# VH-VL binders against q0atu2: the designs that were tried, part 32

Target 1, 119 residues: q0atu2
Amino acid sequence: MLDKKARIRTSREYRNVFEKGKRLSGRFLIIYYVENALDNNRFGFITNKKIGMAVIRNRIKRQLRAIVREYQGQVKNKHDIVLVARAGIGKSSFEGMEKDYIAIMKKAGLFARNANKID

## First folded at step 16 (VH-VL)

Design a59
Fold by OpenDDE, fold request of step 18:
Order: C-alpha cells, then sequence, then structure tokens
Structure a59 (fold): chain C 119 residues (1-119), chain A 122 residues (1-122), chain B 111 residues (1-111)
C-alpha cells in the first residue's frame, strides 16, 4: 500500500484534481493530473460500478495500486494524480494495465528517468 | 491485414490549410493511437504528433503547436491531420502511422500509410 | 538538427556486415526502447526493429538491434543489394516535452 502521504484521501482533494488538472485517456485508464504544492506525489484511484461487481472493482484497485507503487519513483515530483479505471479494464491482464499506465504516464510527461530503472 | 490508406496529393498556396486523411482497416481503430510523421524531399523523418482515436486526445510536437490539428471519425475509422498557415517549408510527404504504445508501454510505429505529398508553392 | 544522431551514410559490399549507430540522451534512448525503420527509395518507412532488439514478422535475422546506455546500434549482416535504403532510429523522449523523436537517418549504399 502507498504511504498515507502519497494518497489522495479527501473528496476535496479529488475535486481539486478533477477541476484543475489535465485529463488524458489510455486504453484502460484515464488519468487526471495537476501540480501540487507539496514535496511529494499523491495518487488516487477510482473504480466505479461500470467496471463490474465489487469483487472485480476491488481486484482492479489492488492491481492499480501495485502498478503505481512499482513505478512511483519514476513520476515527476509535485503532482496529484488520479487514476480512473475504464469499463474494459476488467477484461484486461495485469500486464496490459501496466503497459497502459506506462504509456499514458509517458504521454503526460509525468515519467522521468529513474536511477534504478534498467533498460 | 492492417492497412492505412491516405488521401491523395495536395497542392496549396502559402497561408492555406491542408487536411490529410488516413483510413485504417484490419484492426480495432480505437485501440491504437495514430501518429503523423512528415518527410521533406531528401530529408529525414519528422514526428508531428499523436492522436488517440478513442478519446480524441492529442499530443503535438512543439514545432507544430498551434498550427496542427489531429482528429478522427471513428465511424469510418479515419484519422485526419490538418496543418494551417502553410509555408514552403511544409512541402513534404506526410505519413500516418499506427502506434503500439498501449500494448508495450513503448512507442513505435508498426504500420504506415503510403504517404501524402503536400506541395506548398506560390 | 535531429534529437538522435546517426551517421549520414554507410556503405559496404554485398555479403558484408554494416552497423549504424544512433546516439541520444538519458531522456530518450537512455530511458525508452529504441526502434528502427527501413525506408526503401520512394516508399514509406517500414518497422525493422522494435524494443531495442526485436524483429517484427517478416524481418530476416540478418537485421539486429542493440542498445547500451544512451546509444543504439543496428546491425545488418549478409548485406544484399535490396538493403540499400535509408535507416532511421526512433524512440520516445521523456524529457521536458514528451514526444517521439527520430534520428537524422542513415543512407546505406551497397557497393
Amino acid sequence: as target 1 above (119 residues)
Amino acid sequence: QVQLVQSGAEVKKPGASVKVSCKASGYTFTSYDINWVRQATGQGLEWMGWMNPDSGDTGYAQKFQGRVTMTRNTSISTAYMELSSLRSEDTAVYYCARDVGYDSGEFYFDYWGQGTTVTVSS
Amino acid sequence: QSVLTQPPSVSAAPGQKVTISCSGSSSNIGYNYVSWYQQLPGTAPKLLIYDNNKRPSGIPDRFSGSKSGTSATLGITGLQTGDEADYYCGTWDSGLSAGYVFGGGTKLTVL
């Protein structure tokens, strides 16, 4: 699990991201992102009922948290980022979600080279 | 098989606009971004930008910001690239290309259109 | 001019091996996978190599790719007359302005 300081937790925080942030869609994900006034990044996750049953939504949320955690160190600093799962994500593989996340984060210009990344 | 078929050659005056089309077939149009790349005569490839056919989201190279517009018509699986305020230096072959970014997290173009020659002359 | 740097031209006799270099920076080649494209005279570019060293279907194993640090290399063995073409490297740039970038291209002449 992400540290508490790395989480978007309040409705107000989410609203701020949606209202002031930029929106970008991938195949399975939509991200909203905006600069914050902190020294750390914060992430939020939204899995609504159109994705599927609660079991599916919870699975997707766990998978997205895992993906975000893995690549957290590559995200440019001082951003609030909300991940919204799209309807088709329930039928995608974990790898598919991961690649989609990577692609969308690169397109958003939010990924930066990490010293621990080996290509 | 995947195919990208582009519209025919265009001849334009300086200051005019050109809109090139790219019809996709053989795959789910909305699942892959379309990129546009141009090549002036005797010159190299120049990336112009990407367009997500599903969402309509775009990302343009800084050089073309404010002058290029990439759109799509999903009902006919067609992508469009419009370049305005044309100048002689815009004379080039323009290509559309399918992007495999969502599949791999790495961007590259696995299928290309045949190219559209755009000539800008007074 | 181009973000990625390639030699303008290379040449070799049939049957020989040639290599084409592609130099970038930490924000592009150093961070993202490299692709190579072949452009025969008067034709559209064709994907030759992706993910640094993978070949699409139909591309013979005479073509190879490699990447190290901020540089990539395309290798062509058993050079054939039909290999005479322009070759471009490309990759995503994760710098200040995210976008795809190409090398300047390399003209391969088969002597």
Scores: ipSAE 0.916, ipTM 0.959, lowest interface PAE 0.5, mean pLDDT 95
Fold by OpenDDE, fold request of step 18:
Structure a59 (fold): chain C 119 residues (1-119), chain A 122 residues (1-122), chain B 111 residues (1-111)
Amino acid sequence: as target 1 above (119 residues)
Amino acid sequence: QVQLVQSGAEVKKPGASVKVSCKASGYTFTSYDINWVRQATGQGLEWMGWMNPDSGDTGYAQKFQGRVTMTRNTSISTAYMELSSLRSEDTAVYYCARDVGYDSGEFYFDYWGQGTTVTVSS
Amino acid sequence: QSVLTQPPSVSAAPGQKVTISCSGSSSNIGYNYVSWYQQLPGTAPKLLIYDNNKRPSGIPDRFSGSKSGTSATLGITGLQTGDEADYYCGTWDSGLSAGYVFGGGTKLTVL
C-alpha cells in the first residue's frame, strides 16, 4: 500500500495534474504527470465505468496500486502522477498491465535507475 | 505476417519538407508504436522518435525537435514522418520500425520497413 | 558521437568466433535491456537479439548476447560469409532525454 504522503487525495490535486500536467497514453493506461514542489512523488488512480463492473474496477485499481508500489523507487522525484485505466485493461493480464506501465513511464522520462533495478 | 511498406525515394531542395509514409499490415496497427530511424550513407543508425498510432502521442529525439512531425492515419494503418527545413545532412535512408515496448516494457524494433531514400541537394 | 560505443570493425575467418562490444552508461545499458540488429549490405536492419540474450525466431544459436553492468556483447560462433554485415546495439536511454539510442555500428568482415 502506498503511504498517504504518496497519494493524490483531493479533487484540487487531481485537477492540478490534469490542467498543468502532460498526458501520455499507453495500451492500457493513460498517465498525467506534472512536477510538484514536494520532496516526494504522489500517485492517483482513476477507474471509470468503461473498465467494467465495480468488482473489476476495484481489481484493476488494486493491481495498479501494486504495480506503482513495486516501481515507485524508480520514479524520478517531485512528480504528481495520475494513472487512468483504459477500457481494454479489464481483459489484460497483470503482467501486461505492468509492462504497459513500465513502457509509459520510460517514454515519459519518469523512470530512473535505482539500486533495486535488476535486468 | 507483419509487414511495413514505405513510400518511394524522394529528392528535395534545401529548405523543403519531405513526408515519408509507412503502411503497416499483419497486426493491430494501433497496438504498437512506430519508430523512425534514419541512416546517412555510410553512417550508422540514428533514432528519430516514436509515435503511438492509437493516441497520436509522439516523442522525438532532441536533435529533431521542432523539425520532425510524426503522424498516422489509422483508417489505412499508415504512419507518416515529415521532416522540414531540409538540409544536405538530412540525406539518408529513413526507416520505420515497429516497437514492442508495450508488450515487454523494453523497447526494441522487431519489424522494419524497407527504407526510403531521401536526397537533399541543390 | 553515438551514445553507445562499438568498435568500428571486426574481422575473422570462417568458422571462428567473434565478439562485438557495446559500451554505454547507467542510464541506458545499465538500466534497460539491450537489443542487437544485423544489417546486411543494402538492406534494412534486422532484429538479431532482444532482451540482452534472446533470439527471435529464425535467428540461429550461433548468435548470442550478454550484458554486464553498462556493457553488452554480441557473440557470433561458426562465422559464415553470410554474416558479413553491420551490427548495431541499441537500447532505451532513461537519462535526461528519454529515447532510443544506437551504437555506432560495427562492420564485420569475414576474411
Scores: ipSAE 0.916, ipTM 0.959, lowest interface PAE 0.5, mean pLDDT 95
Fold by ESMFold2, look of step 17:
Structure a59 (fold): chain C 119 residues (1-119), chain A 122 residues (1-122), chain B 111 residues (1-111)
Amino acid sequence: as target 1 above (119 residues)
Amino acid sequence: QVQLVQSGAEVKKPGASVKVSCKASGYTFTSYDINWVRQATGQGLEWMGWMNPDSGDTGYAQKFQGRVTMTRNTSISTAYMELSSLRSEDTAVYYCARDVGYDSGEFYFDYWGQGTTVTVSS
Amino acid sequence: QSVLTQPPSVSAAPGQKVTISCSGSSSNIGYNYVSWYQQLPGTAPKLLIYDNNKRPSGIPDRFSGSKSGTSATLGITGLQTGDEADYYCGTWDSGLSAGYVFGGGTKLTVL
């Protein structure tokens, strides 16, 4: 799991990203991202009730957390990043979510070259 | 049968703008980004930027930032690239290309339009 | 002044083998997968190799690709006159100004 320091925790923190951050959409995900004043990245996850019942939304959150954890060593530091699941994400596979995430993170310029991979 | 069909050749004077269209067929237009790449006569390929047809999001190469606008009309599955303040060095063939990033997590162009020649001359 | 460096030209006789090199940096070839594009005279580029070494449907196995460190190579065996074209490597650059980059192109002549 993501470390406590790597989590966006409060409504205020989420709102800051949505209001001040940039937005970039993939096929299944939207990311909102903004520079922070910390020495690390923080991640937040949103699954709207339109996605489905709680069991489905919790599964999707768990899958997105796993994806973020796998690639976190490649993310440029000092960013707050919120992943928002799009309505169609329930039709995707784990691999589909993962590839979508990689694509939008590269296009956002958030992946760091020569980053130390953490596995 | 994926196809990208571009608008016809254009002749422009310096300072004008050009808007090239790229009509997609044979796939779900909103599921793949469209990129624009140009090639001056006798020169190599030069990437200009990407555009997400679903959201309208764009990312432009720094060289073109401020002069290029990439848009779309999803109802007719058509992408557009507009380049303003044209100079003679903008004379080139302009290609649209589909990227497969959302399928693969890797960035490459699997289908290309036939190209649109834009000539900028005095 | 392309970001990725390719030899300007290569040549060989029909039936022979050629290789085309592509040299980049840690932020492009060193970090991201490489693709190759074939551009026949007067035509649009066509995808030839993706993910460093994979062929799309319809590309014969005499075309191959590889990557080592910050360098990639395209191999063509059983050379045919129809292979005369310009060949470009390409990849995503994950540096400060993220975006796609191409090599300068290599003109292949079959003599």
Scores: ipSAE 0.789, ipTM 0.910, lowest interface PAE 1.0, mean pLDDT 92
Fold by ESMFold2, fold request of step 18:
Structure a59 (fold): chain C 119 residues (1-119), chain A 122 residues (1-122), chain B 111 residues (1-111)
Amino acid sequence: as target 1 above (119 residues)
Amino acid sequence: QVQLVQSGAEVKKPGASVKVSCKASGYTFTSYDINWVRQATGQGLEWMGWMNPDSGDTGYAQKFQGRVTMTRNTSISTAYMELSSLRSEDTAVYYCARDVGYDSGEFYFDYWGQGTTVTVSS
Amino acid sequence: QSVLTQPPSVSAAPGQKVTISCSGSSSNIGYNYVSWYQQLPGTAPKLLIYDNNKRPSGIPDRFSGSKSGTSATLGITGLQTGDEADYYCGTWDSGLSAGYVFGGGTKLTVL
């Protein structure tokens, strides 16, 4: 769904965000984020087994990827961002997850109009 | 019925600190962020920051970074704002307000406390 | 120092219409939804309009809001003496120093 270069892939990359990054919690999501040395953003997604069975966790990941893709053009560049699903996320609708994401990204200062576009 | 009730007026000397409380009722305290807004006499509203009562996360306006601390006690549904190194220009009415960002994705304050007057004078 | 610019005062006769403007930038009004707050003398602000043009329960439909580009407008028709108050626009600013911003306030006088 996201471009290959826009993905956090290795355990070391994830660990860097968790150890050096800032953390903000919403109702359904926690984001961890840190400035990177690239020209682009990278995204990672974590669903814990406490959330449910694999099919449920994969559905949530797919929904979160769709949300991130929809708003990726509004995310300020040069950040590694990990979305961690909270245990209560299974009670949320897609719209509820989307509004939660928008709120925490704005409060983190990560949204700006057309921040990633190089027309 | 949502209600935010603040602590009483304070008179302080320059260099002191003040801590204002805001007790919430009529809703789930941990579900909504509390913001603090101040208003000097005869002047407009000035946003100070937000605090998430669930996590304790905060975001402060740059002007107040290093002087303001926003906290809570969830067992009594109470938010706090502490401002240190007070100056005469900190004389204002301080409001707590509930934001609805997690419901909407947009920010506005649907309920406000009654305000707490803080006077800083020699 | 207000990030959002409002006229300092407006006035109109009872029964008339008044508008209050709020001017900002692409990072605030241009990007985010606008809210309006009414502050009666000696009281806390009260939410009047949210999401640019929506009214909370209990706010009569003679209060209206709109947004175009980087500007927002509050409209009040059927002006009443009880409408004398300060009115503030507010929105999130998604600029480099993200945070909430208010207009400087507009004193409405009903003559």
Scores: ipSAE 0.750, ipTM 0.902, lowest interface PAE 1.2, mean pLDDT 91
Fold by OpenDDE, look of step 17:
Structure a59 (fold): chain C 119 residues (1-119), chain A 122 residues (1-122), chain B 111 residues (1-111)
Amino acid sequence: as target 1 above (119 residues)
Amino acid sequence: QVQLVQSGAEVKKPGASVKVSCKASGYTFTSYDINWVRQATGQGLEWMGWMNPDSGDTGYAQKFQGRVTMTRNTSISTAYMELSSLRSEDTAVYYCARDVGYDSGEFYFDYWGQGTTVTVSS
Amino acid sequence: QSVLTQPPSVSAAPGQKVTISCSGSSSNIGYNYVSWYQQLPGTAPKLLIYDNNKRPSGIPDRFSGSKSGTSATLGITGLQTGDEADYYCGTWDSGLSAGYVFGGGTKLTVL
């Protein structure tokens, strides 16, 4: 799981991202991202009722956390990033979510090369 | 079958604007980004930017920021690229191209329009 | 001036093999998959190779792609007259200004 310091945890922190951040939509995800005053990135996750039942929402959230964890080393530092799951994500595979995440992060210019990248 | 059909050739004066259209068919228009690429006569391909037909989000090459506007009309599956403050150097063939980034996490263009010639001359 | 560097031209006789190089940097080829496009005279570009070495349907196996480090290579075996075209490499650049970048293009002449 993501380290505590790598998580957006408070309503105020989320509000800050939504109010001051940029918004970018992928196929299954919407990201809100803004620079922070820290030396690390923080991630937040939102899955609403449009996604489906609580069991589905929780599954999606776990999957998104896993994806973010996998690629966190490739994200440019000093950003607060909130992932909002779109309605269609429930019908997507894990791989589909992953590819969408990668694409949107690249479009946002938030990804950077790291030694763990496998081509 | 996937097809991108662009509008016809344009002739413009310097300082004017041009708006090129790209009508998509054969797939879900809102599921793939549309990119615009231009090519001056005898020159290479130059990427201009991307547009997400679903959200309307855009990302432009730095060179064209402030002069280019990429939009879409989802009801007719048509993407638009408007370039303002035209100059002679903007004379080129402009292509729209479908981006499959959301499918693979890697960006490449699997389908292209036939191109639109834009000539800027006084 | 292109972010990716290609030789301006290559040539070979029919039936021969040619290779076209594409050199970039860590933020583009080094980090992202490379695609190749074929542009026949007077036509729009056509996807030839994607994901470094994969061929779309309809592309013969005479065309191949490879990537190593910050460079990519397009290989064409059994060269045919119809292969005479311009070839462009392209990839996403994850640098300061994220966006797609192309090579300068290589004109292939079949002798």
Scores: ipSAE 0.903, ipTM 0.952, lowest interface PAE 0.5, mean pLDDT 95

Design a59
Fold by ESMFold2, fold request of step 18:
Structure a59 (fold): chain C 119 residues (1-119), chain A 122 residues (1-122), chain B 111 residues (1-111)
Amino acid sequence: as target 1 above (119 residues)
Amino acid sequence: QVQLVQSGAEVKKPGASVKVSCKASGYTFTSYDINWVRQATGQGLEWMGWMNPDSGDTGYAQKFQGRVTMTRNTSISTAYMELSSLRSEDTAVYYCARDVGYDSGEFYFDYWGQGTTVTVSS
Amino acid sequence: QSVLTQPPSVSAAPGQKVTISCSGSSSNIGYNYVSWYQQLPGTAPKLLIYDNNKRPSGIPDRFSGSKSGTSATLGITGLQTGDEADYYCGTWDSGLSAGYVFGGGTKLTVL
């Protein structure tokens, strides 16, 4: 489970990422990301009503949280990262969402092994 | 089948720019990123960057940051690479290649263009 | 120099086996899957091996790949004169300047 301090919680925090952050798109996801002033990462998730009914949106959000939790140890620290579900994500499998996340996080330069272990 | 067809050879003076095109066919152009790779005569392969045809997002190798621009026109399924402030060291064959990262979570190039020779000489 | 290190050349007779090594680091080969590309004289590179050890359709099983730690190996058995080419390993590098990296290439000569 993501810790409470690892969550983007306020509208102001979300707005900062969208306004000042970089954006990369995959097939099912868009990530917005910006360096923060903390020593940890924070994650936010957006699944709007165009994705589908509430049960579908809740399932997708749970799946995205599980993916982020699985890979959070590989994410370079000091970033606020918002995952936005694209239209059509409901047709993706969990594996499809996972591969998409891996690809866009690598292309964004946000994945690395522990920085201390690399150096 | 999947095919990437590149524009013809170019001869340029130092300081000029060159724009190479790469027309894709046989697949959904917007579903796969296009990468650009160059190879100087008798040398190895050098990765230049990737471009997402759906979004227009790019990531450039640090060596080319500030000199390279990768774009596309989705209506004709064509990717472009423009390299500015050319030097004699930029003389190379330039390839476009399709990456499969979104299918696998790992990056490799399953289809390549035929290459475009760019010669930079005084 | 190339981020990934390969021997500059290898030679063998038809029918023999060769191996080509590719040495990298924890941020590239140690973290990401390796692919191999064949470049026949005067042509574009062609995907030979992906995901460390998988072959695309049309690549015969006498071509093989493996990875251990920060090193990868391409194996070719039953060597044919048509295998004379340059061979490149490649992988994503997830270090400070993330991007794709190739080995320096290995020229295979079939004698």
Scores: ipSAE 0.745, ipTM 0.901, lowest interface PAE 1.2, mean pLDDT 91

Design a61
Fold by OpenDDE, look of step 18:
Structure a61 (fold): chain C 119 residues (1-119), chain A 122 residues (1-122), chain B 111 residues (1-111)
Amino acid sequence: as target 1 above (119 residues)
Amino acid sequence: QVQLVQSGAEVKKPGASVKVSCKASGYTFTSYDINWVRQATGQGLEWMGWMNPDSGDTGYAQKFQGRVTMTRNTSISTAYMELSSLRSEDTAVYYCARDVGYDSGEFYFDYWGQGTTVTVSS
Amino acid sequence: QSVLTQPPSVSAAPGQKVTISCSGSSSNIGYNYVSWYQQLPGTAPKLLIYDNNKRPSGIPDRFSGSKSGTSATLGITGLQTGDEADYYCGTWDNSLSAGYVFGGGTKLTVL
């Protein structure tokens, strides 16, 4: 599980990201990202009913949290990042989600220059 | 089979704009980003930017910011690259290329167009 | 000038082995997988190697790739006259202006 301080938790925090942040779309994910005034990154996750039943949404949310946690140390600091699951994500594998996340984060320029990739 | 077919050669004056097309076939157009790469005569490959055909999102190399526009028409599976304020230095062969980043998380170009020669001369 | 550095040219006789180096930094090769492209004279580039060392279908196993640290290497064994071409390395760069970067290219001459 992500550290409590690494989570976007309030509606106000989410709204700030949506209103002031940049948006990029991947195959299965849309990310909204904006700089924050903190020393750490915060992540939010959105899985709406279009994704599927609650069981599916919860599964996807768990998987996305796992992915974010895995790469958390490689992301540039001082960012609020919201991941929005797209309708097709329910049919994707975990690996597919991971690859999509990595691709979209790279395009957003959110990986640190000095990050160490674990192969 | 996957194919990228580009528009024909262009001859432009300095200060003009050029718009090159790239028609994709053999795969789902909206599932893969299209990148544009150019190559001046006798020179190396130069990446210009990427375009997501599904969302229309783009990312341009800093060198071309404000001067390049990448778009698409999904109904005909065609990507476009427009370069404005043309200079003699823009004389090059321009390639479109399919990006497999979403499949692998690593970016590389597995299919290329045949190239479009753009000549900028007075 | 190019973000990735390649030797401008290499040469060898048929049947021999050649290697082409590609040097980058921690923000590109150090983090991302490297791809190689072959460009025959007058043609569009062709994907030769992806993910550091994987070959697309149709690419013979005499072509190989490797990566170590911030450098990558393309190896060609059993050199053939048809291998005479320009070779480019490429990868993603996690710099402030994130994007794809190419090496300067290496012209391979078969003697």
Scores: ipSAE 0.916, ipTM 0.958, lowest interface PAE 0.5, mean pLDDT 95

Design a63
Fold by OpenDDE, second read of step 17:
Structure a63 (fold): chain C 119 residues (1-119), chain A 122 residues (1-122), chain B 111 residues (1-111)
Amino acid sequence: as target 1 above (119 residues)
Amino acid sequence: QVQLVQSGAEVKKPGASVKVSCKASGYTFTSYDINWVRQATGQGLEWMGWMNPDSGDTGYAQKFQGRVTMTRNTSISTAYMELSSLRSEDTAVYYCARDVGYDSGEFYFDYWGQGTTVTVSS
Amino acid sequence: QSVLTQPPSVSAAPGQKVTISCSGSSSNIGYNYVSWYQQLPGTAPKLLIYDNNKRPSGIPDRFSGSKSGTSATLGITGLQTGDEADYYCGTWDQSLSAGYVFGGGTKLTVL
């Protein structure tokens, strides 16, 4: 589980990301990202009813949190990032979600250039 | 089978604009990004940018920021690359290429168009 | 000029082995998988290697790829006259302006 400090938790925080942030779409995810005034990154997660029942939405949210946690050490500092699940994500594998996340984050330039990838 | 078919050769004057098309077939057009790469005569490959046919999102190389516009018409599975304020240095063969980044998390181009020659001369 | 550095040319006789190097940095090859492209004279580039060492269908096992640190290498064994072409390495770069980058290209001449 992500540390409380690494989570976007308030409506105001989410609103700030949506209003001031940039948007990029992947196959299964949409990300909104904006620089923050902190020394750490914060992540938010949105799973709308369009992706399925509450059980499915909760599963997807857990999977996305796991992905974000896995790669959080490679993300550039001082960013608020909101992940919005797209309709088709419910039929995707965990690996598919992970690849999509990685692709979007690379396109957004949010991975640190000095990060090390384990091949 | 996957195919990318590009529009024909273009001859332009300096200062003009050129718009090259790339029609995709054999796969779901909106599922893969289209990238544009150019190659001046006798020179190497130069990446210009990517375009997401589903969302319309784009990312351009810094060198072309402000001069390049990548768009798409999903109804006909066609991607477009428009380059404005043309100069002699823009004379090159321009390629569209399919990107498989969403499948692997790694970016590479598995299918290429045949190329479009753009000549800029007075 | 190119973000990735390749030798401008290599040559060898038929049947021999050649290697083409591709040098980058931690922001590109150091973090991302490398791909290789073959461009025969007067044709569009063709994907030759992806994910450092994987071959697309139709690419013979004479072609191989490897990566170590911030460098990649393309290997061609049993060189054939038909292998005479330009070869480019490429990968994603995570610099301030994230994007794809190519090597300068290597002209392979079969003697």
Scores: ipSAE 0.914, ipTM 0.957, lowest interface PAE 0.5, mean pLDDT 95

